# VH-VL binders against Putative metal-binding protein TM_0123, part 14

Target 1, 252 residues: Putative metal-binding protein TM_0123, of Thermotoga maritima (q9wxx7)
Amino acid sequence: NFGKTIVTTINPYYLIVSQLLGDTASVKLLVPPGANPHLFSLKPSDAKTLEEADLIVANGLGLEPYLEKYREKTVFVSDFIPALLLIDDNPHIWLDPFFLKYYIVPGLYQVLIEKFPEKQSEIKQKAEEIVSGLDTVIRDSFKALLPYTGKTVVMAHPSFTYFFKEFGLELITLSSGHEHSTSFSTIKEILRKKEQIVALFREPQQPAEILSSLEKELRMKSFVLDPLGVNGEKTIVELLRKNLSVIQEALK
Short names: E, the ipSAE of ESMFold2; O, the ipSAE of OpenDDE; V2, 0.75 times the mean of E and O plus 0.25 times the DockQ between their complexes.

## First folded at step 6 (VH-VL; framework fv_guselkumab)

Design D1 (from C1 with light chain S98L; at its last look DockQ between E and O 0.18; V2 from the best seeds 0.00; counts 0 for: pae O 2.2 > 2, placed apart)
Fold by OpenDDE, look of step 6:
Structure D1 (fold): chain C 252 residues (1-252), chain A 120 residues (1-120), chain B 111 residues (1-111)
Amino acid sequence: as target 1 above (252 residues)
Amino acid sequence: EVQLVQSGAEVKKPGESLKISCKGSGYSFTNYWIGWVRQMPGKGLEWMGIIDPDDSFTRYSPSFQGQVTISADKSISTAYLQWSSLKASDTAMYYCARLGEYSYDYFDYWGQGTLVTVSS
Amino acid sequence: QSVLTQPPSVSGAPGQRVTISCTGSSSNIGAGYDVHWYQQLPGTAPKLLIYGNSNRPSGVPDRFSGSKSGTSASLAITGLQSEDEADYYCGTWDSSLLAYVFGGGTKLTVL
């Protein structure tokens, strides 16, 4: 241990950075897995944690407005991704295994070997392990979703926008933010595409009744996707695998 | 000026069919949805359903699903409400109304109403 | 009976302030949907009075105001005039029914 502290804002990045660094440095998670990152406010203790951090790993794209004061020691993961690939400033980039493989993990690798040059070999090995896992996720996702190319899924929140897009599915979301209101135009779109809808999803923090009317209307059961890993996932790959499993179940 | 003009009052007997109309003018008819609202004598407003004149997409209130048919002819900027078989309980004032904007769910312009009386 | 609950009647003297409540649920007002208000003068068609919780269409006096909080909305009328005597309805979208819903209506009497 080099006596340094790395702070990650959300759990997915905690999982990645922890795996890359091992016991090289102390890694701390700012937003607990059960909390909503979009609604997170700093406590005094959180501010202290950020002030004492040697490096902050954050998402960007407006997810962490409270980090302005700490910008100089903050790496925004979104900066690793070409702007042309981003959709309407949607911040949920960590759920796209392609983003993770080609941009996020390599970007974090570069940042961390600069901070810990003595551990470059170890960090490299761990990065390769993560990428290897991501390759399997990508492969299995293609296999699972290929038959549903061009089909539509409905979700309460746009957290899996990049994921479904990568694998050729359309995602309709009930809301862009965290409000529960859905415009009638959105409802119209859903009902018009009724025959093309193959799955309904919500997040763990959302009440089950949020999709109850659509379940009834579409005669479909909804499933739960976890964008942050609230159930104790130990790696980013495990997080993606778990969600993929749910998606596969939903598509049966 | 935006206007919705409805067809005249109707007096019918139970079992008869009826189709009333709502003609829009002063705006692009296909850019706005049209809803129908029932008001029984001395009672409140009841939302019946709505139609997009552009593609004739229709949504009904659960209470009116299968009871009436909402349609539109965009070539003449007209929406319709029809019954295949009227009941005495269908006696009411019927209003058509325009949905205000694409992103808002309110009715900004209303027709003058069509009184339908069904009695033996 | 109505998805949105309104008092059946309210009354006030000219110049007074009156309020009309509209109580919904978590599937409509509480879900974040905007509340709209309609005025129906005796023997006439309804007219849009307030849209988007608190906005007034052109021609509506500023003595009419709307607000929303939690699962309820309210219409306030200040400086009550005789011409304000009418029925008032709140309306909004309901996600549970996937339908537009109206309140039961409130008859306002100017004394």
Scores: ipSAE 0.297, ipTM 0.717, lowest interface PAE 2.2, mean pLDDT 94
Fold by ESMFold2, look of step 6:
Structure D1 (fold): chain C 252 residues (1-252), chain A 120 residues (1-120), chain B 111 residues (1-111)
Amino acid sequence: as target 1 above (252 residues)
Amino acid sequence: EVQLVQSGAEVKKPGESLKISCKGSGYSFTNYWIGWVRQMPGKGLEWMGIIDPDDSFTRYSPSFQGQVTISADKSISTAYLQWSSLKASDTAMYYCARLGEYSYDYFDYWGQGTLVTVSS
Amino acid sequence: QSVLTQPPSVSGAPGQRVTISCTGSSSNIGAGYDVHWYQQLPGTAPKLLIYGNSNRPSGVPDRFSGSKSGTSASLAITGLQSEDEADYYCGTWDSSLLAYVFGGGTKLTVL
């Protein structure tokens, strides 16, 4: 309606902002959902997209180092999250349905009504729809995961750290992070806890064989959790619900 | 101050057993893992495996699983690499190396190497 | 058949800048594991040169620097000196193999 363009860096924010705005503005996605955002680097066409943006919605927490030039028109979603709730600057905040409900959706709502004050009522209605869907995800996740409280899951990458912590599961990850432990000590922990491990997960953005040796050692099949939505999901709630379905299948 | 001192060069025949040693000093031996690295003549470095000397937890490279035994005696601050039956292809320089403190999986201090020669 | 690929040799004159590449895959460097560099002077044991992609241990001159991008890493040496003539190895963790891996090594010749 106003000829403004909003660029989102990763697909979860594309989904949220698109639902909040409907037809109000052009919403574009910088990093395709099949690409690894930790490895992303700008092409010349990406720079043009960023130059033309009226607002850039980014994750923060080190995910978008290429945005320094564009900082004055960028909102970092991580700034909505109280620092006390963050774990070792893990950037995967968008997979926590409580962060989405209490901080991310409300924070984006405030930013967008400031840009589009005449659309406040419409944007508020869409925000309430998202929050209502998140309430169902939270309820269904508690029902599904409560029997596994204190059990351990293993992932190749720490994308679901916040999610599993919220629902009472322990997560061990193989990739390097900011938490200080060696890969050797991590494998030692996994092998000593192998009878407590209930599931093994990888991501579509990683090579399919990333866990092949661990699958053989544990005699467990890995399942795919999708942090970014590679299968054309239309809403953040749909993405979270598909991931919950995969978790339930893995625990079956 | 941190030192890893390895046992001396060995000349062996195929089929013989061998146990070489790596003694750590100048640090708390049980706080750091010890890795073993092979370097065949004129070739590069190959990671063979590693041990946590505190409880003797051991990991092997897939290429060396079942070919060697890694062990440690923490009472004398010493790690070992052992063959039950040497082959001529085991002729190489063997290094021990200490795993560093950080979560980066690097080897910060290295032994001087033990040359093992196996003649057929 | 190295998991990490390095050029077998690199050369430069004193005072010049040289770089040594280390190319991995999505199961190692591309999975977020840091790259470390080791220097092996002729007839000596390897020595840690760079850890955590870019950190220099005490005693390593600042003309040695490391970087990582995507699935590759690079060691740069500026102000090349004759004492830099050595073999250089990159190393990192590989999640698919559950193993530490070294590059095939690069012989640096100072002309």
Scores: ipSAE 0.646, ipTM 0.872, lowest interface PAE 1.5, mean pLDDT 92
ESMFold2 (binder alone), look of step 6: mean pLDDT 93; pTM 0.953

Design D2 (from C1 with light chain S98F; at its last look DockQ between E and O 0.11; V2 from the best seeds 0.00; counts 0 for: pae E 2.8 > 2, placed apart)
Fold by ESMFold2, look of step 6:
Structure D2 (fold): chain C 252 residues (1-252), chain A 120 residues (1-120), chain B 111 residues (1-111)
Amino acid sequence: as target 1 above (252 residues)
Amino acid sequence: EVQLVQSGAEVKKPGESLKISCKGSGYSFTNYWIGWVRQMPGKGLEWMGIIDPDDSFTRYSPSFQGQVTISADKSISTAYLQWSSLKASDTAMYYCARLGEYSYDYFDYWGQGTLVTVSS
Amino acid sequence: QSVLTQPPSVSGAPGQRVTISCTGSSSNIGAGYDVHWYQQLPGTAPKLLIYGNSNRPSGVPDRFSGSKSGTSASLAITGLQSEDEADYYCGTWDSSLFAYVFGGGTKLTVL
């Protein structure tokens, strides 16, 4: 432990940075995984944590508006992603295993070896382990989802927009999305595509009844996808694998 | 120039049927959805449902599903709200309203209202 | 039991500022749906006052403004005038109900 503190804003980055660094530094999490990061506001104790941090690892794309005064010590993970790959500035980049493999893990690796150059070989080994796990997630997701190419899933929140796009499924969301349409037009689209809808998903950070009317309308049970890891997942790969298992069960 | 003109006040008895109208003018009627809103005496606004007049796709508030019928005749730019059997509790002011620009869920133009009185 | 909670009444003196709150939940305002405001003068139909949280339609004075934060929204009225005495309603979409919802309404009295 070199006496440095790294603060991560959301649990996915806590998991990645903790795995990359091991005991090299103190890694802290700002927004608990059960909390909704879109609704998070700083408390005085959170501000002290940020003031004492040597580095802040944040998502960007509007997720952490409270970080403006800490910008000089903040790395925004979204800056690693080519802008052409983003969809409507949707901030949920950490759920795309290709973004993780090609941009996020390599980008965090480079930032961290600058801070801890004497640990470069150890951090590199950890990065390779994460990427190897991501390769298996990508392969297994492709195999599981290929039969459903062109089918539609519905979510209350657009957290898995990048994930489903990567694997060839259409996503319709009730809270926001790619449609630039009224909520009435969105419900009309859902009902007109009823035969193409293969799954409904909600998140642990939302009320359990968020989709109850739609479940009744479609005669479909909704399943829970977890963007943040509320069940004590130890790695980002474990989080992605649990979500894939839920998706496979929903499609069964 | 955009106007929604509703049919006149109605006095009815319980059990009677009723169909009230909302005629749109000054815009392309089929390009905008029409919603219906109830206001009971001395009470607030209640969204009842909405129709896309282009193809008659209709959604109802859960509170009004099965209680009323919303329809439209696009050939005469008119939306309708109807009851098959009125109750005294249906006494209220009924407004039609046009759904505004896409990407937002707001009602930009409102009719003058139709007072429905159901007594005895 | 309104899905969107507004104070039943608010008052202010001419020339002053008042605010009207609209408190929702994670299935409506907290899910990212925009809040809209309607003014209903005595004996008249409602009129659109604010849309998309903060946008004013043509003809609405700039002393009316709206904002949204978290699961709540607020309408502010500055420079109160006697003609502002009316009922004010917020409205938004609720994804759990698949329905549009209005707040219970706030009667503004200009003292």
Scores: ipSAE 0.398, ipTM 0.752, lowest interface PAE 2.8, mean pLDDT 91
Fold by OpenDDE, look of step 6:
Structure D2 (fold): chain C 252 residues (1-252), chain A 120 residues (1-120), chain B 111 residues (1-111)
Amino acid sequence: as target 1 above (252 residues)
Amino acid sequence: EVQLVQSGAEVKKPGESLKISCKGSGYSFTNYWIGWVRQMPGKGLEWMGIIDPDDSFTRYSPSFQGQVTISADKSISTAYLQWSSLKASDTAMYYCARLGEYSYDYFDYWGQGTLVTVSS
Amino acid sequence: QSVLTQPPSVSGAPGQRVTISCTGSSSNIGAGYDVHWYQQLPGTAPKLLIYGNSNRPSGVPDRFSGSKSGTSASLAITGLQSEDEADYYCGTWDSSLFAYVFGGGTKLTVL
């Protein structure tokens, strides 16, 4: 341990950075897995943690408005991704295995080897392991979702927008943020595309009732996707695998 | 000027079929959904269903599902409401109405209504 | 009976202020869906009076106003005129029924 402290804002990045660094540095998670990053506010202890951090790894795209004061020591993962690939500033980039493979893991690798040049070989090895895992996720996702190309899924929150788009499915979200109502335009869209809807999803922090009416209307059962890993996933690959498994179950 | 003009009053007997019409003008007919609303004598408004004239997609109220058929002919900017077999309880005023802009769920223009009387 | 509850009747004298309530539930007004109001003069078709909770279409006087709070909405009419005598209906989307719903209607009498 080099006596350095790295703070990650959300659990997916904690998983990645921890795997890359091992015991090289202390890695701390700011937003607990059970908490909603979109609604997170700093308490004094959090501010102290950020002040004492040697590096902050954050998402960007408006997910962490409280990091303005700490901008100089903050790396925004979203900066690793070409802007033209981003959709309406949707922040949920960590759920796209392509983003992870081609931009996020390589970007973090570069940042971390600059900070810990003595551990470059170890960090490189871990990065390669992560990428290898991501490759398998990508292949399995293609196999699972290929038959549903052009089909539509409905989700309460747009957390899997990049994921489904990447694999050829359309995602309709009931709300773009945390509002309680679904726009009538969205309702009309759901009705029009009723026959091509193949799955319904919500997140763990959302009540089951959020989709109850739609379940009845479409005669479908909803499933739970976890964007952050609230059930103790140990790696980013495990997180993606678990969600893929749920998606596969939903599509049966 | 946006207008919805409905067909004239109908007097029918139980068991007879009926198809009434609603013609839109003054706007692009396929850009707006059309709804049908029932008002029984001395009663309130009842939402029956809506149709997208562009592709003839329809949504019915659960209370009217299977009871009536809503259709449209976009070539003549006309929506239809029809019964295969009328009942005395179908006696009512029927209104067609245009839904507002794509993002809104209100009826901004209404037809003048078609009175349907069903009696033996 | 109606998913949205309105008083069956209200009355007021010319120049007075009257309000018509529209009470829904957590599946419609309480879910955040916009409430709209329709005016039906005697022997005529309904017309849009208020859309999006509080917006007036062109031609509707500013003495008509709409508001929404919680699971209820309200239509207020100030400076009541004789020509305001009509039936008023609220309407909105209901998520539980997955359908548009109207209130039972309120008959406004100008004394």
Scores: ipSAE 0.517, ipTM 0.803, lowest interface PAE 1.4, mean pLDDT 94
ESMFold2 (binder alone), look of step 6: mean pLDDT 93; pTM 0.954

Design D3 (from C1 with light chain S95L; at its last look DockQ between E and O 0.01; V2 from the best seeds 0.00; counts 0 for: pae O 9.0 > 2, placed apart)
Fold by ESMFold2, look of step 6:
Structure D3 (fold): chain C 252 residues (1-252), chain A 120 residues (1-120), chain B 111 residues (1-111)
Amino acid sequence: as target 1 above (252 residues)
Amino acid sequence: EVQLVQSGAEVKKPGESLKISCKGSGYSFTNYWIGWVRQMPGKGLEWMGIIDPDDSFTRYSPSFQGQVTISADKSISTAYLQWSSLKASDTAMYYCARLGEYSYDYFDYWGQGTLVTVSS
Amino acid sequence: QSVLTQPPSVSGAPGQRVTISCTGSSSNIGAGYDVHWYQQLPGTAPKLLIYGNSNRPSGVPDRFSGSKSGTSASLAITGLQSEDEADYYCGTWDLSLSAYVFGGGTKLTVL
């Protein structure tokens, strides 16, 4: 390895930056995919990694409060997203294939070619490969989800908020009681709308039994959507495609 | 001023029925859910369940499901907690509490409590 | 046993700072649900002290403060006064139970 070190905070950005750069730089991941990034705290070794980084690629939207002291070397991916498109400052922007195609990949491309101008054509080719893969995810998602337009999905965590909105499904999320309703009123809404509910989802970072009471009450099993890639996915497109397959199975 | 006024203390024998009340005033009663909380002698607070008095939608803690009935009469701004057959282990202080208007899950106003004593 | 764990008791001298912990899990605090605190003075009903992790209702002095980190929350009381002697409870939503839960309570003694 010759050159600079790029630190990414979560695995989706590790996958994108690694694909864009190939062997151009050392790319490191701060928060392991199995860890919950909302609960992550720096260890001394993590602080050393951040101190030694030439660039830090982070999500923003409150996901990395520990980065205040490192702002000068940090790019926040959320800054690439038009504010109009954000929902309640929900940080899970990396799961929206339109955000990835139109804002995140192009924004990271621009940042990286400024750091590695001699590699611009190689990075451009990799960005085009990612976008081409995202186009297939978008097309296949529309095809799979069109019959369910207007139906409702329940998610234990609001990670796929942007994804389901893009493809015409209504969603009810069970965490982050700062929305317009209490947990009690959310449960009431779910039970009153049960005929519109087509799927329940949880995440690998959550306890396996986190939806067990609702599964019993709705007589539905839940499926696992993976926002971070705990099973060794090598690209962001592979991660999104695996999640689409799980959604299709849940709707079957 | 928001107030929750509960019915007076009760002394009962095992097997008897009981219905205690919680009357809300100073606010629009049907706009706020009413929860019930048990406190056994010398012990902590236990959430028992809650009701939306607008349509009587009710939820119970798993620990209390099937043991009590929560109801409301919105025409008189009153919520109720009811036992069909009291046990000695039901001896406790019972509070009603209003679910707050923010999207958080907190109880902003509490009744004064109703002491229920069940002994032979 | 309680889903939310609090120390059974805490003590401090007047003027000191005390902290009361509330330890939950990834099914409640760790799932993103806010923590609320209630004060129960001897012989009285509980009263809302802190809501939404850190917000004080009108009439609660600023020497009471709340915070949340990870799967735990903390209530801090600075400038301890004799009238602070009470029981303190945390409360939050638990997603796996689909229920509201209280901590076991902490008796604060002012020495």
Scores: ipSAE 0.578, ipTM 0.842, lowest interface PAE 2.1, mean pLDDT 91
Fold by OpenDDE, look of step 6:
Structure D3 (fold): chain C 252 residues (1-252), chain A 120 residues (1-120), chain B 111 residues (1-111)
Amino acid sequence: as target 1 above (252 residues)
Amino acid sequence: EVQLVQSGAEVKKPGESLKISCKGSGYSFTNYWIGWVRQMPGKGLEWMGIIDPDDSFTRYSPSFQGQVTISADKSISTAYLQWSSLKASDTAMYYCARLGEYSYDYFDYWGQGTLVTVSS
Amino acid sequence: QSVLTQPPSVSGAPGQRVTISCTGSSSNIGAGYDVHWYQQLPGTAPKLLIYGNSNRPSGVPDRFSGSKSGTSASLAITGLQSEDEADYYCGTWDLSLSAYVFGGGTKLTVL
């Protein structure tokens, strides 16, 4: 340990940075896995944690409005990704394995080896391991989702927008944010595309009832996707693989 | 039809500045990255860097970082490569190329090249 | 020396099969990044020949094929024709350099 503290805002980045650094530095997670990052507000203790941090790894795209004061020591992961690949203001970039492989992990790698040049070799090795894992996830995801190209999935929250788009599926979301209301236009769209819908998903933080009407209408069961890793996942690859497994089950 | 048209050949002296251009047509210019590739006489291809024309975000090869400037003007669908002070060793063919859609790490269309000759 | 290693030259007679190797490392091909191939005819700009390890763009004959395994990739040309005489470059992303990298190029001569 070099006496440095790295703070990550959300669990996916905690998983990545922790794996990259190992015991090189203390890595702290700001938003607990069970909490909603969209609704997160700083406690005094959180502010202290951020003030004492040597580096803050954040998502960007409006997910962390409370970090403006700490801008100078904050790396926003979204800055690694080409703007043309981003969809509106959707912040859920960490769920796209392509983003992780080509932009996020390489970007974090560069930042961390500059901060810890004496551990460059170790960080490089870990980065290679992560990328290798991501590559397998990409291949498996493509294989699993190829038969469903052009089909539609419905999800309560737009957390997997980049993921499904990447693999050729359309995602309809019931809400754009943390609200639980669904517009009439969205309902009409779902009904219009009823025969093209192949799966229903919600997040762990959302009540099961949020999809009850659609389950009945479509005669489908909903499944739970976890965008943050609330079930004790140890790596970002594990997080993606668990969700892929759920997607595969939903598509049976 | 997708096309990248580069500016004409340049003959310069050491110490002079230079800015060459690459104009895209036949597609939405802001939806694709543009990269620059150097090829010295009788040598292979060298990746210099890329730019997102939409917000002018750039990434450089470590070998070319600080040596050149890549920019873009999306209003006229044009990317640029420029030197503040040319060296004889900058003599080369320079290609612009469009980054492809699949996997986002290949060049699917190339300009015809701009020959830059730097000699005293 | 290039990050990706290619043989400087290969040759074959018309109708023959030739193979061009591209050897990388754990920080690029071995990390799982896709390999792409470019063809540069004499006196012309490069063009995309293979993308995503094994995909052919429109207009590229099926005589050209790409493959990838471990830390290396390969371009195969069957039914070699005189118009195939050119320089061939492999390319991929490198994690360590945080940059796209090309092979040194291979000059293919049709005898």
Scores: ipSAE 0.012, ipTM 0.510, lowest interface PAE 9.0, mean pLDDT 92
ESMFold2 (binder alone), look of step 6: mean pLDDT 93; pTM 0.955

